# Designs tried in a protein design chat: miniprotein binders against q53ft3. Part 54

Target 1, 195 residues: q53ft3
Amino acid sequence: MFGCLVAGRLVQTAAQQVAEDKFVFDLPDYESINHVVVFMLGTIPFPEGMGGSVYFSYPDSNGMPVWQLLGFVTNGKPSAIFKISGLKSGEGSQHPFGAMNIVRTPSVAQIGISVELLDSMAQQTPVGNAAVSSVDSFTQFTQKMLDNFYNFASSFAVSQAQMTPSPSEMFIPANVVLKWYENFQRRLAQNPLFW

## First folded at step 7 (miniprotein)

Design u31
Fold by ESMFold2-Fast, scan of step 7:
Structure u31 (fold): chain B 195 residues (1-195), chain A 83 residues (1-83)
Amino acid sequence: as target 1 above (195 residues)
Amino acid sequence: SVEELAERIREFLEKVQERYERAKKLLEQGDVERALLLLKWAYILARKALRLAQELGLTELIEEAQELIQQIEELMEKIRESQ
């Protein structure tokens, strides 16, 4: 139903269902994460009148989860970028020796998605400006995604001399992929908000 | 008003029914994965509708929601058993 993406890591598409309407993604080594993308999977949208509330949880000094509302995903906005830097560090209650304990300290944060009625979601207040992503960070992430996709697709390119006829298989010319990549990069460089 | 909330719950149950029927059609076409996703969404919505009806004490809507929930659960279990 949902996906979770962190730049430089493998995309997660298998959330753990912890209740009928609640799903969780684990984020190991969360101290290195600045932004998290949460998005809907597949062709099946939310039922009309429903959406998802997105939460972030990190372990406190006692290993207990602290949940914070980041924002929402809906049919009208099925993907959202959240800035968690500043939230993950935990403000207040600094304990020098507790913070320095490296042995078996849980380093895993979580993204939680609660499927809720839109009416209920309208009454909730996200913490800080977590839903607001830096244009620079988003541009860098988008550039990395473009590069990764182009390199991946191009790794499968074959010349006509290497082709074996296969009537049931579809092919996309490599130059079509290159044209798309170049066009997207040009647009992104001129206006990072063109999407 | 209570009547406006009751109408909202009826609309939710109509959406549950629509997804349930669509899921059955997808199963007939062999598309088990999409059918299960539709049933999963229908289940969540039906459970939300049930809780709202219970909070307002709307007996007829409570019964309707419970019937839909049971139908969804039975179909999902049938699918799991056949896999």
Scores: ipSAE 0.428, ipTM 0.795, lowest interface PAE 2.4, mean pLDDT 75

Design u32
Fold by ESMFold2-Fast, scan of step 7:
Order: sequence, then C-alpha cells, then structure tokens
Structure u32 (fold): chain B 195 residues (1-195), chain A 83 residues (1-83)
Amino acid sequence: as target 1 above (195 residues)
Amino acid sequence: SVEELAERIREFLEKVQEYYERAKKLLEQGDVERALLLLRWAYILARKALRLAQELGLTELIEEAQELIQQIEELMEKIRESQ
C-alpha cells in the first residue's frame, strides 16, 4: 500500500500494520536522515474520500515517542517529501497514535501513516517546515540524490580487463550511468516536475 | 445536517461495494494481490462509514455497513485459505 524512501538506503515497502487503518515504518539511525519520501504503491488508489496522514516520531530525552504530523498523501498527491532534520521532539502535536501498541525502541524513529477520511484530515495542521515547500529546495535535494547515486555507482566501475566471469552478477557500463545522470539533469532543468 | 451526513455515508458504502465487486472480478482473473489491496481499502472505508453511522444513530446504514464488512471479511478469509 505504502512505501518509504530515505536517500542512500533501500526502499521500504513492507509497513507494519498496527491497526486496520494504521501503518508504521521504522527508521533506524534516524539522526543521519535529512529527508523522507512517503508514497503510495501505485497499483490501487485510495477510495474517493480517503487519504493518509503522515506522522513522524522519535524518542525524546526520556525515550518516549512524540508524534508530529508532517503532512498528507492523497490520490491527487500520492507522494510527498518531508524534511525531518531540525524537527523538535517536544512539539507535542495531537495524533491518533497515542493509544497504539507500537513496539518502542528508544533509538529508532518511525513514520506512521493513518488512513483517514479527507473530511477529518482537513481539520489537521501539519508541523511547520516539515514539507518541502519550494520547487527550488526540491530541485536541490533531487540534484544531491542524483550526485550521491552517480558517485555510488561509479565507485564500482571497473575496466573490462579487471572483470572476472560471474554468471550471477550483472554489469552495466559506466557510460550508461553517466548518460542517465546527464539526461535526468537536463530534464530536471527543463521541467522540475517532469517525474 | 443529518441528511447531508447520511448521504455522505451512503456514498462511502457505494464505494465499498464498488471495490468489493472489483476485487471479486480480479480474483476471477487470478490477480490475488490487487484483489487483496482493493479489499483492504474497502474494509477501512466500511469501518469508517460504520463509525459515522453509529455516531448518528442511523440504524439502516449501520446494518448495511456491518453486512458489507462481513462480506469483505469472508472473502479475505477465503483468499487466505486458498493460498
């Protein structure tokens, strides 16, 4: 139903269902995370009239989770990017996760998704500065992600003479990675919303 | 008004029934994964509609929502047994 992506980490698509309408992703080593992307897995949309409220929690100084509303995902906006660096654990926004039997580990943050009626969601106010508010900021983030991916992929580049035969391994030419990187940058510059 | 909220609940139950029928069609086509996703959405919406009907004391809509929830649960259990 939902996915959660952190730059430089494997995508999570297996949320823990903690109630019929509530789903949680664990974020270990959350202090190294700047942005989180939450998205609908694209096969089946929300029924008309429903959406998801996206929450973030991390342990405060006493090890207790404090849930904060980051924003929403809907059929009209099925993916959202949130800046979680700089959020304050003590903001204490109202949240539907207060009575949940979620396993608490003091060192792990969580993304929570509560599936709600749009009418109910309209009454909620997200924590300020969590959503990426400008196209420029999003473009900068996207360029940084592209650079990280290109650098990571390129770190595995080997010449043909260095290749060892391995039927189980797939190899891609470094030029293909460079071509993709350049193409993506060009398209992003022409239209930041092309994706 | 109560009439406007009742109509909204009826709209939700219509969507529940639509998703339920689409799920049945997908099962006939062998697409179990998509069918289960539709049933999960139908279940959540039906539960929300039930709570609203209960808050307003709308007996007919409560009964309709409960019947749809039971049908969804039975179909999901049938799928589970078949896996």
Scores: ipSAE 0.506, ipTM 0.808, lowest interface PAE 1.9, mean pLDDT 76

Design u33
Fold by ESMFold2-Fast, scan of step 7:
Structure u33 (fold): chain B 195 residues (1-195), chain A 83 residues (1-83)
Amino acid sequence: as target 1 above (195 residues)
Amino acid sequence: SVEELAERIREFLEKVQEYYERAKKLLEQGDVERALLLLQWAYILARKALRLAQELGLTELIEEAQELIQQIEELMEKIRESQ
């Protein structure tokens, strides 16, 4: 139902189901990750009134997961980009001399998606650092999404006369957005790096 | 109000039933993948509706939700056994 994308890595589309309403993606070598994109595959939308709460976790010094709410995905906003670099723990660096003699064990972070009622989600507050921290990162993401959208949309003979937005705004027809998601899902299945 | 919440729970259970019927039609067409996705959504929604009905003490809706959950579980099990 969900996908998880990290720049330079193969897209993940097969989440591990850990409960009826909870899904997890593993993020190995997460210290090299700055941003994670979480999205719906677009095959079947959420039932009306439901959405997904997106969490990030990493093991603390005691091996226990530390869960932080990053944000949400919904039918109205089926993809989201999250900055996780500011959320990484420095617990292991508190004793530098001891750390030099400790055998390194690879740590794996996780993205968790909890399917919830929208009313329950509205009462939750994401951590401040989870939102895209800079306008540059947001602009870059938006430009890449728009480029992919326009490339797809051009295959459907979209009329310029029907799309005359103001210079500071972009307008996207809803039916074309759905077709874009379906095509993107198909291409990801064939070659995750097609974009 | 409790009446408004009860009405919303009924709407959820109606959607569960719709997803269940759509899943059966997709199975008849051989689209097992989409059928399972619909059943998974139906299951999650039915479980949420059940919990909400239990919190409000709405016996009729509790029973209806439990029946739908059982039907979904049975169909999903049959699909798993057939593959």
Scores: ipSAE 0.503, ipTM 0.807, lowest interface PAE 1.9, mean pLDDT 74

Design u34
Fold by ESMFold2-Fast, scan of step 7:
Structure u34 (fold): chain B 195 residues (1-195), chain A 83 residues (1-83)
Amino acid sequence: as target 1 above (195 residues)
Amino acid sequence: SVEELAERIREFLEKVQEYYERAKKLLEQGDVERALLLLEWAYILARKALRLAQELGLTELIEEAQELIQQIEELMEKIRESQ
């Protein structure tokens, strides 16, 4: 139903369903993440009157999850970009000598999506510094994400001579990916919320 | 206000029925993936409609929601068994 995208990483389209109406994406090495895009896959829209509340969770200093409401996705706004860099505990704190001796292990954060009635969602208040509010900055960031995805996908392109036949593998021509990319950029330029 | 909310619940159940019928048509066409997505949406909406009907004590809507939920669960189980 949903997708989750971080610049420079593989897009996730298979959320873990943790309840009938709750879906989670894992974000490994989340300390390196500044922005997250959450979107509807577009195959089947929300039923009329429903939408998704988007949450972010990270482990606090005791390893306990801290959930924060980032915003919403709806049929009218099926994608949203969130800035999470300002939400993490301990960011920006300075120690005169302690920072040089801190050993950090990889941490996994989560994006949570709760499918709710629009009436219930209207009464909720997102964390103020999470949503990217400017249409221009949102469009520019989306274009960067799109470029990142295209470049990543293209890095796996092989010539016919390099292909090893395998019935279990599916291949998509690079030309088809390029045409999709160009169409997406064109649509994005005309309407940043077309998806 | 209760009458307005009851009407909203009826609209939800109508949408559940619509998604259920669309899912059945997709199954007839062999599109199992989209059918399951429609059924998942229908299930979530039906469950939320049931909760609202229960909170308001609207017996007829509770029964209708429960019947739709059962139909969705039966169809999803039928799909699982065919896999």
Scores: ipSAE 0.406, ipTM 0.765, lowest interface PAE 2.4, mean pLDDT 75

Design u35
Fold by ESMFold2-Fast, scan of step 7:
Parts: structure tokens; sequence; C-alpha cells
Structure u35 (fold): chain B 195 residues (1-195), chain A 83 residues (1-83)
């Protein structure tokens, strides 16, 4: 249902489900990561009234997770970029992963997504520094993300003559992906914060 | 108010029913992957609605939510067995 992208790394689209409404992505060597993008996959939206709370965690000295609320993804904002550099120190926020006892190796952090009612999410306050980035750094990361997505999607392109029946699969014309890429680059150049 | 929350829960259960029916339609078309995604969303919403109804002691909505959850789980199990 969700994807997680770090500049210079392969996109992750297979979250580990740790509860019915809770999903986790592993971030190995997280000390080298400045930003992470969390986004929804496919064309199936959240049911009206639902959204996802996005958390970041790192292991303390005992291997126990310390969770911090970064922000949200919703049908209105199905992707979000977070700055995680500088979040290693500090107390954990109140979080719905309180019952989880996930023990991790040192240097492996996690992104957690908790699917919640929008009414519940409205009562939460993300850590202030998670969403704040310089425009230049944000633009560079976004361009890298855009290039990574386009290259990944294009690597699966096949001609109509090469297609085989796959009833459970969806196909997107390569031309549509190219048009999205070009439009996104144009809008990003005009306003780096257009989304 | 309790009445406003009850109406909100009814809205959630209507969305659960909508996703369930869309999932059945996708299964008839052979789109198992999207059907399962709709069923997963429906079950999560139904369980959130159930917990709200339980907190408010709304017996009719509790029963409706439980029935929808069972229908979703039975369909998901049938899909699993057919794979």
Amino acid sequence: as target 1 above (195 residues)
Amino acid sequence: SVEELAERIREFLEKVQEYYERAKKLLEQGDVERALLLLKWARILARKALRLAQELGLTELIEEAQELIQQIEELMEKIRESQ
C-alpha cells in the first residue's frame, strides 16, 4: 500500500506488516540518510476519513525502538518528504507502536506507518524539524527522486507485441509516465514546493 | 455529541460496504490484487468503526461492524484458498 524512497537507494514497496494497521520499512545505515519520502502506491485511495501517520524510529542502547511522529500521508497529500538527519537524539513521541517490542540491530532505523482515522490524526503534533528542509536540498533530493522513479518505471516498458495476458496486472503506457516526468520537472523548476 | 459520532460511524460502515462490493466486482474480472487491497482497507476501517462503536456502547453499530468484518474475512479466506 505504501512506498519508501531514499535518494541513491532502490525504492521499497513491500512494507513489513507488524499489525493489521501498522507497516514498517527498514532503513539500514540510516546515519547516511538525510531525507526519506513516504508515499501511497497505486490508484486505490484510503477510505474517506482515513489516513496514515508516519513515524521514524532508531534503536536505543538496549535495542528498543524510540519512535517520533514525522507527519502524515492522506488522500489529499499522498506523498511527503521528511528530514531525518538530526532526529537521533531526543525523547520519543507518543505513538501507536507502544505495544510493539521490535528489537533491531544497531544502525538500522525504521519508518512506521500507522493507518488511523483522520479525526485521531488531527490531535497529533509532528516533530518540528522533521518536515523542515532548505529549498536547495529539497530540490536536489526531489530531482533525484524523480529521476529514480522514471528510470525504475521505464525499466519495465514492453512493446505491445511483447505483452502477455496478466489478468491481475495493471499496465501504464510509457508515454504517460514520460509526460508526468516532464510536467513534474517543469513545475519543480517554477516552484520547488508546488506539491 | 454521541449522535454525531454515531452518524460518523455509519458513514464509515457505508464506505466499508462500498469497498467490499468493489472488491467482489474486481474478483469477477480476475483482478485479485486490487480486490485484496480493497478488502484490506475495508477491514481496517471496519475495525476502527467497531472500536468506536464499542467505546460508545452503540449495540446496533457494533453488530453491523462485526457482520461486515466477518464477510470481509470470509471472502479473503476464500481468495487465499483459491490461490
Scores: ipSAE 0.470, ipTM 0.794, lowest interface PAE 1.9, mean pLDDT 77

Design u36
Fold by ESMFold2-Fast, scan of step 7:
Structure u36 (fold): chain B 195 residues (1-195), chain A 83 residues (1-83)
Amino acid sequence: as target 1 above (195 residues)
Amino acid sequence: SVEELAERIREFLEKVQEYYERAKKLLEQGDVERALLLLKWAAILARKALRLAQELGLTELIEEAQELIQQIEELMEKIRESQ
């Protein structure tokens, strides 16, 4: 149903369903995250009259989640960019996840998506300055993400001569990463909305 | 008005029925993945419609929503068993 993307990390497309209408993505090492992208997968749209409210939570000093409304995704706007840097303190707005007992670790933040009627969503107010809403900003973020991922993956490259037998580890050839990077960048330059 | 809200709930339940029938058709075509996605959306919408009907005390619509939810759950269980 939904995807979650952070610059320099693998895209997540398998949300944990914590209620019939509530979905969660884990964000480990969240202190290093400035922006997240939340989007709908392109297979089946929301039923007419429904949308998703997007929330962010982090562990407080007692290990309890603090939820904040970031914004929305709908059929008309199926992807959104959110700035989460600076949201790691203070009280959150009232939210549907507040009563839920969700298992979490101290260093892991979460993105929550609550599927709601559009009428209900219209009555909610996102926290200030979370939404980032321009195609230029999205394109810049995407390019930065591509660069970050390529640099990160390349930093782990080892020659075949340096490999030791390790049945529990998987390896990807460095040139496969480069080909993915080149192909995606080419497609993005031709049409920023090809995805 | 209550009458306008009742009509909206009926429209939601009609949409749930449409998704359910589309899911059955996709299953016949072997498209299990899209069928399950349609059923998940149908279940969510049916539950929202049920809650609205319950808040308004609309017994007929409550019963219709419950029947649709049961049909969706039965089909999803049948899919799970066939895998």
Scores: ipSAE 0.407, ipTM 0.767, lowest interface PAE 2.4, mean pLDDT 77

Design u37
Fold by ESMFold2-Fast, scan of step 7:
Structure u37 (fold): chain B 195 residues (1-195), chain A 83 residues (1-83)
Amino acid sequence: as target 1 above (195 residues)
Amino acid sequence: SVEELAERIREFLEKVQEYYERAKKLLEQGDVERALLLLKWALILARKALRLAQELGLTELIEEAQELIQQIEELMEKIRESQ
């Protein structure tokens, strides 16, 4: 029904059902996570009048979960990006057991999805500044990826006179990389989700 | 008003019935996965409708919701056993 994605990690598509209307994804090593994407799988939409409330939970110093409402997913907006880095920083960085490898405090956060009537969802208030436009976030990440790739590839550019014959190696002209970069930027500007 | 809320519950139960019938058609076509997803959604909606009907003391709607829930659960169990 739902998917959960964190940059640099395998996508999760098998949420644990903890109640008839509640689903959870585990997020290990959550301190390294800045953004989480929650989305509907494309098979069957919500019944008319229903949607999903998206929550984030992290363990406090006693190992107890602290749940916060991040936002919503609906048929009209079936994907949402949430910034969670600011939510955990308010906890306080100093921990009495910071340098101790004590297993009693879990390091796993959770994303929770509660399937609710839209009327019930309208009465809920998400934490401030957690919700981020899916289009804007993907555009930002895509642009950073494009810039990083182009800069990385360009750092290996050599003139044709400097090339050494290597039958087992393939060479791509720098001009082709530039054309791809320009074309991709143009397409992204026209439709940020074309990819 | 109670009457407006009762009408909303009736609309929810109509959607439950629609999803149940669509699930049966998908089963007939051999699409078990999509049928189960429709039934899961129908079950969640039916239970939300039941809770609302119980809060308002609407006996007929409570009975209708319980009957639909039972039918959905029975069909889901039959599908599970046949796999």
Scores: ipSAE 0.477, ipTM 0.794, lowest interface PAE 2.1, mean pLDDT 75

Design u38
Fold by ESMFold2-Fast, scan of step 7:
Structure u38 (fold): chain B 195 residues (1-195), chain A 83 residues (1-83)
Amino acid sequence: as target 1 above (195 residues)
Amino acid sequence: SVEELAERIREFLEKVQEYYERAKKLLEQGDVERALLLLKWAYLLARKALRLAQELGLTELIEEAQELIQQIEELMEKIRESQ
């Protein structure tokens, strides 16, 4: 039902269901993440009167998750970009015994989506006044991600004269990557939410 | 008021029934993926409606919600077994 996107990483479209109305995406190496995009998949809207509350969770110094409400996705705003770089907890209170007893926490954060009644969502206040970004912001992010991928892939391009035999290695012609990039750009320009 | 909340729950259950019927039509058209997504939405809405009806002690709405949930679960299970 939902997708989660981080620049430079594979899009996640298979959320783990942890309760009837709660879904999570794992974000490994979260300390390197500045922005996360959360969006609805396909063409199926929320039932009237329902929406999704989007939460971010990071491990505290004791390894316990600290959940923070980032914002919402609704039929009227089915995608949102969130800045999470300012929401991560700093180093906890340190003293000699604290440092000795606090084991390094896993570098895995989570995006949580709770499917809730809009009436219930209206009672909640997102932390940090993190603005739910417009479709334009999502488009800008997506184009930057697309540019990053194309530049990365193109950095490995070689002419046929530079190829060495490697029977276990697959090769993709550079023009195929370019055609994909151009097609994706065109589709994004026509409909920013085409996936 | 309790009466206003009961009417709200009835509206939710009507929408659940509509999604259930739409899902069946999608299945007839061979669109299993969209049918399953609609059924998951119907299930979630029905569960929320059930919770509200239980909190208010509205027996008829509790029974209606439970019947819809059972129908949705049975259809989702049939789809899973067919895949």
Scores: ipSAE 0.176, ipTM 0.581, lowest interface PAE 4.3, mean pLDDT 74

Design u39
Fold by ESMFold2-Fast, scan of step 7:
Structure u39 (fold): chain B 195 residues (1-195), chain A 83 residues (1-83)
Amino acid sequence: as target 1 above (195 residues)
Amino acid sequence: SVEELAERIREFLEKVQEYYERAKKLLEQGDVERALLLLKWAYVLARKALRLAQELGLTELIEEAQELIQQIEELMEKIRESQ
C-alpha cells in the first residue's frame, strides 16, 4: 500500500500491519537519517474520504515509543517528504563524542501510517518543521519512479504456464524488480536529484 | 447531524462493496496480490464505518458493516488457504 524511502538504503514497500488501520516501517540507525519520503505505491488508491496520517516514533530512555505526527498522504497528495533530524536533536550521532556513547539496542525508529477519515485528519496538527515544501517535486519524483519501475519490469515480462494456468498471462520475475530497486537506490545515494 | 453522518457511512459501505467486487474479479484473473490489497482497503473502510455506526447507534448500518466485514474476512481466509 505504502512505500518508505531513505537515501542510500533499500526502499521499503512491505509495511508491517499492526492493526486493521495501522502500518509501520522500521528505520534502523535512524540517528543518521535527515529525511524520509513516504508515498503510496499507486496501484490502489485510498478509499474515497480516507487518507493516511504519517507518524514518526523513536525509543525514549526507557525504550518506549514516542509518536509525533509528521503530516499526511492522500489520493491528492500521494507522497510527502519529512525532515526528522530536528525532532530528535541531542542524540550525539553527529559528533565523535556522540558516537562514543552507548546507544540503546535496538536503536530503531519507526514510520507509522494510520489510515483515517479525512475529517479526522483535518482536526490534527503536525509537529512544526517536519514537512518540507518539496511535496510537488517529490510527487513528480514518485511518479517518475513508478513509471520507470513499470516500464523496466514490463520489458522482462514473459508468458509462463508454470506461473499461471493461462499461458497468455504476463509475469515479471521478482529478481528483476529487486535489481531495479537496488540500482535506483545506488543512484539516489550518489545524486538525490538524478531523476 | 446524525442523518448527515449516516449518509456518509452509507457511502463508505458502498465503496466497501465496490472494492470487494473488484477484488473478486481480480482473483478470477489470477491477480491475487492486487485482490488482497483491495480487500485490505475494504476491510479498513468497513471497520471505520462499523465504529462510526456503533458510536451513533445506527443498528441497520452496524449490521450491514458487520456482514461486509465477515465476507471480506472469509474471502481473505480462502485466499490464504489456497496458497
Scores: ipSAE 0.150, ipTM 0.557, lowest interface PAE 4.5, mean pLDDT 72

Design u4
Fold by ESMFold2-Fast, scan of step 7:
Structure u4 (fold): chain B 195 residues (1-195), chain A 83 residues (1-83)
Amino acid sequence: as target 1 above (195 residues)
Amino acid sequence: SVEELAERIREFLEKVQEYYERAKKLLEQGDVERALMLLKWAYILARKALRLAQELGLTELIEEAQELIQQIEELMEKIRESQ
């Protein structure tokens, strides 16, 4: 239902469902990530009155996840780009003896999507620095991301005759990816803030 | 008011039913993937409507939401068994 894009990485389209209304994407090596794009996948919109709250989590100095609200995706705004670099804590106390962090996956962050009623979402306040910092930075990142994603997806294109039936895998036709790419470039060129 | 919230819950349940019926039509057309997406949305909305109805003690809406949830679960199970 949702996708997650990071420049230079493979797109994630298979979120882990951790509750009835909660979905998570893992972000390994998150300290190298500055921006993340979250978007609706497929042609089926939210039911009227519903949307998604987008959260980011990283492990604190105690290894506990710190969840922060980045923003929202809705039928009116089905994709959003978030700057996460300013949200990473650099203020943890330094241990002179190099304290052991025995918590697993210390370099893995998560994007969480909580499907909520719009009325509930209206009462929530995103962190102030999660929004895209500038149109120029957004355009550069988006163009690089679009090119990278399209090239990766196209490199795995196979004819239908070459496909083996697999009920556990999702396949995206190459021409659908091309159409999305062209439509997004066109819309971005017309209005960089169309999302 | 409670009356305004009750009307809001009724609107949610109408949307649940709309998505459920649309999912059945997609299944008839062989579009299992989109049908499952519609059912997942319907399920989430129905569960939220149920919780709101329970918090407000609205027995009729609780019963309606539970019936819709059961229908959605049964259809999702039927799809799983047929795959």
Scores: ipSAE 0.530, ipTM 0.820, lowest interface PAE 1.8, mean pLDDT 76

Design u40
Fold by ESMFold2-Fast, scan of step 7:
Structure u40 (fold): chain B 195 residues (1-195), chain A 83 residues (1-83)
Amino acid sequence: as target 1 above (195 residues)
Amino acid sequence: SVEELAERIREFLEKVQEYYERAKKLLEQGDVERALLLLKWAYMLARKALRLAQELGLTELIEEAQELIQQIEELMEKIRESQ
């Protein structure tokens, strides 16, 4: 039904169903996440009159979930990008303990999707400035993710002359990574969800 | 108005029926996975319609929604047992 994508991570397509109309994706190490993409899988659309409300939750100091409405996905807008960096605890300016190494609650957050009537969704107000909803923004986000991966991988590239023998390590030629990147970019331009 | 909301609920229940019939057709074609997915959507919509009808006290629509929910549950159970 739904997918969840974070730059530099494996796409999640198997949400945990916690109620008849509620689905959850776990986001481990959420403190490193700036954006999440939530999207409909292309198998079966929502019935007319229904859509999905997208929520974000993180554990507070007592380990209790704090749920916030990010926005919506619908048949007319089946994917949405959300900025969650500003919603995390500790992003406040001039925090007195900002320089201290404060150990906080577990680093696992959740994306929740609640399947609701469009009429009900129209009465709800998402948290300010969380949604980055255009298709162009999704394409830009995905391209940025690809660039990040390529730059990270290529930072480990060494010439054959610089390789030291290590029987337990595997190496991939840089040109293979480049060819993959170029192919993925071309295919993404034709259909952002081809993969 | 209550009448406008009642019409909206009737539209939802018509859509539930449509998805249920499409699911049956997919089962006949051997596409169990998509049939089950359609039934899950139909179930969610039927449950929402039931709650709205209950809030408004619309007895006929409550009964229709309950009948559709039962039919969906029975078909989903038959699919589960057949797998």
Scores: ipSAE 0.438, ipTM 0.799, lowest interface PAE 2.2, mean pLDDT 75

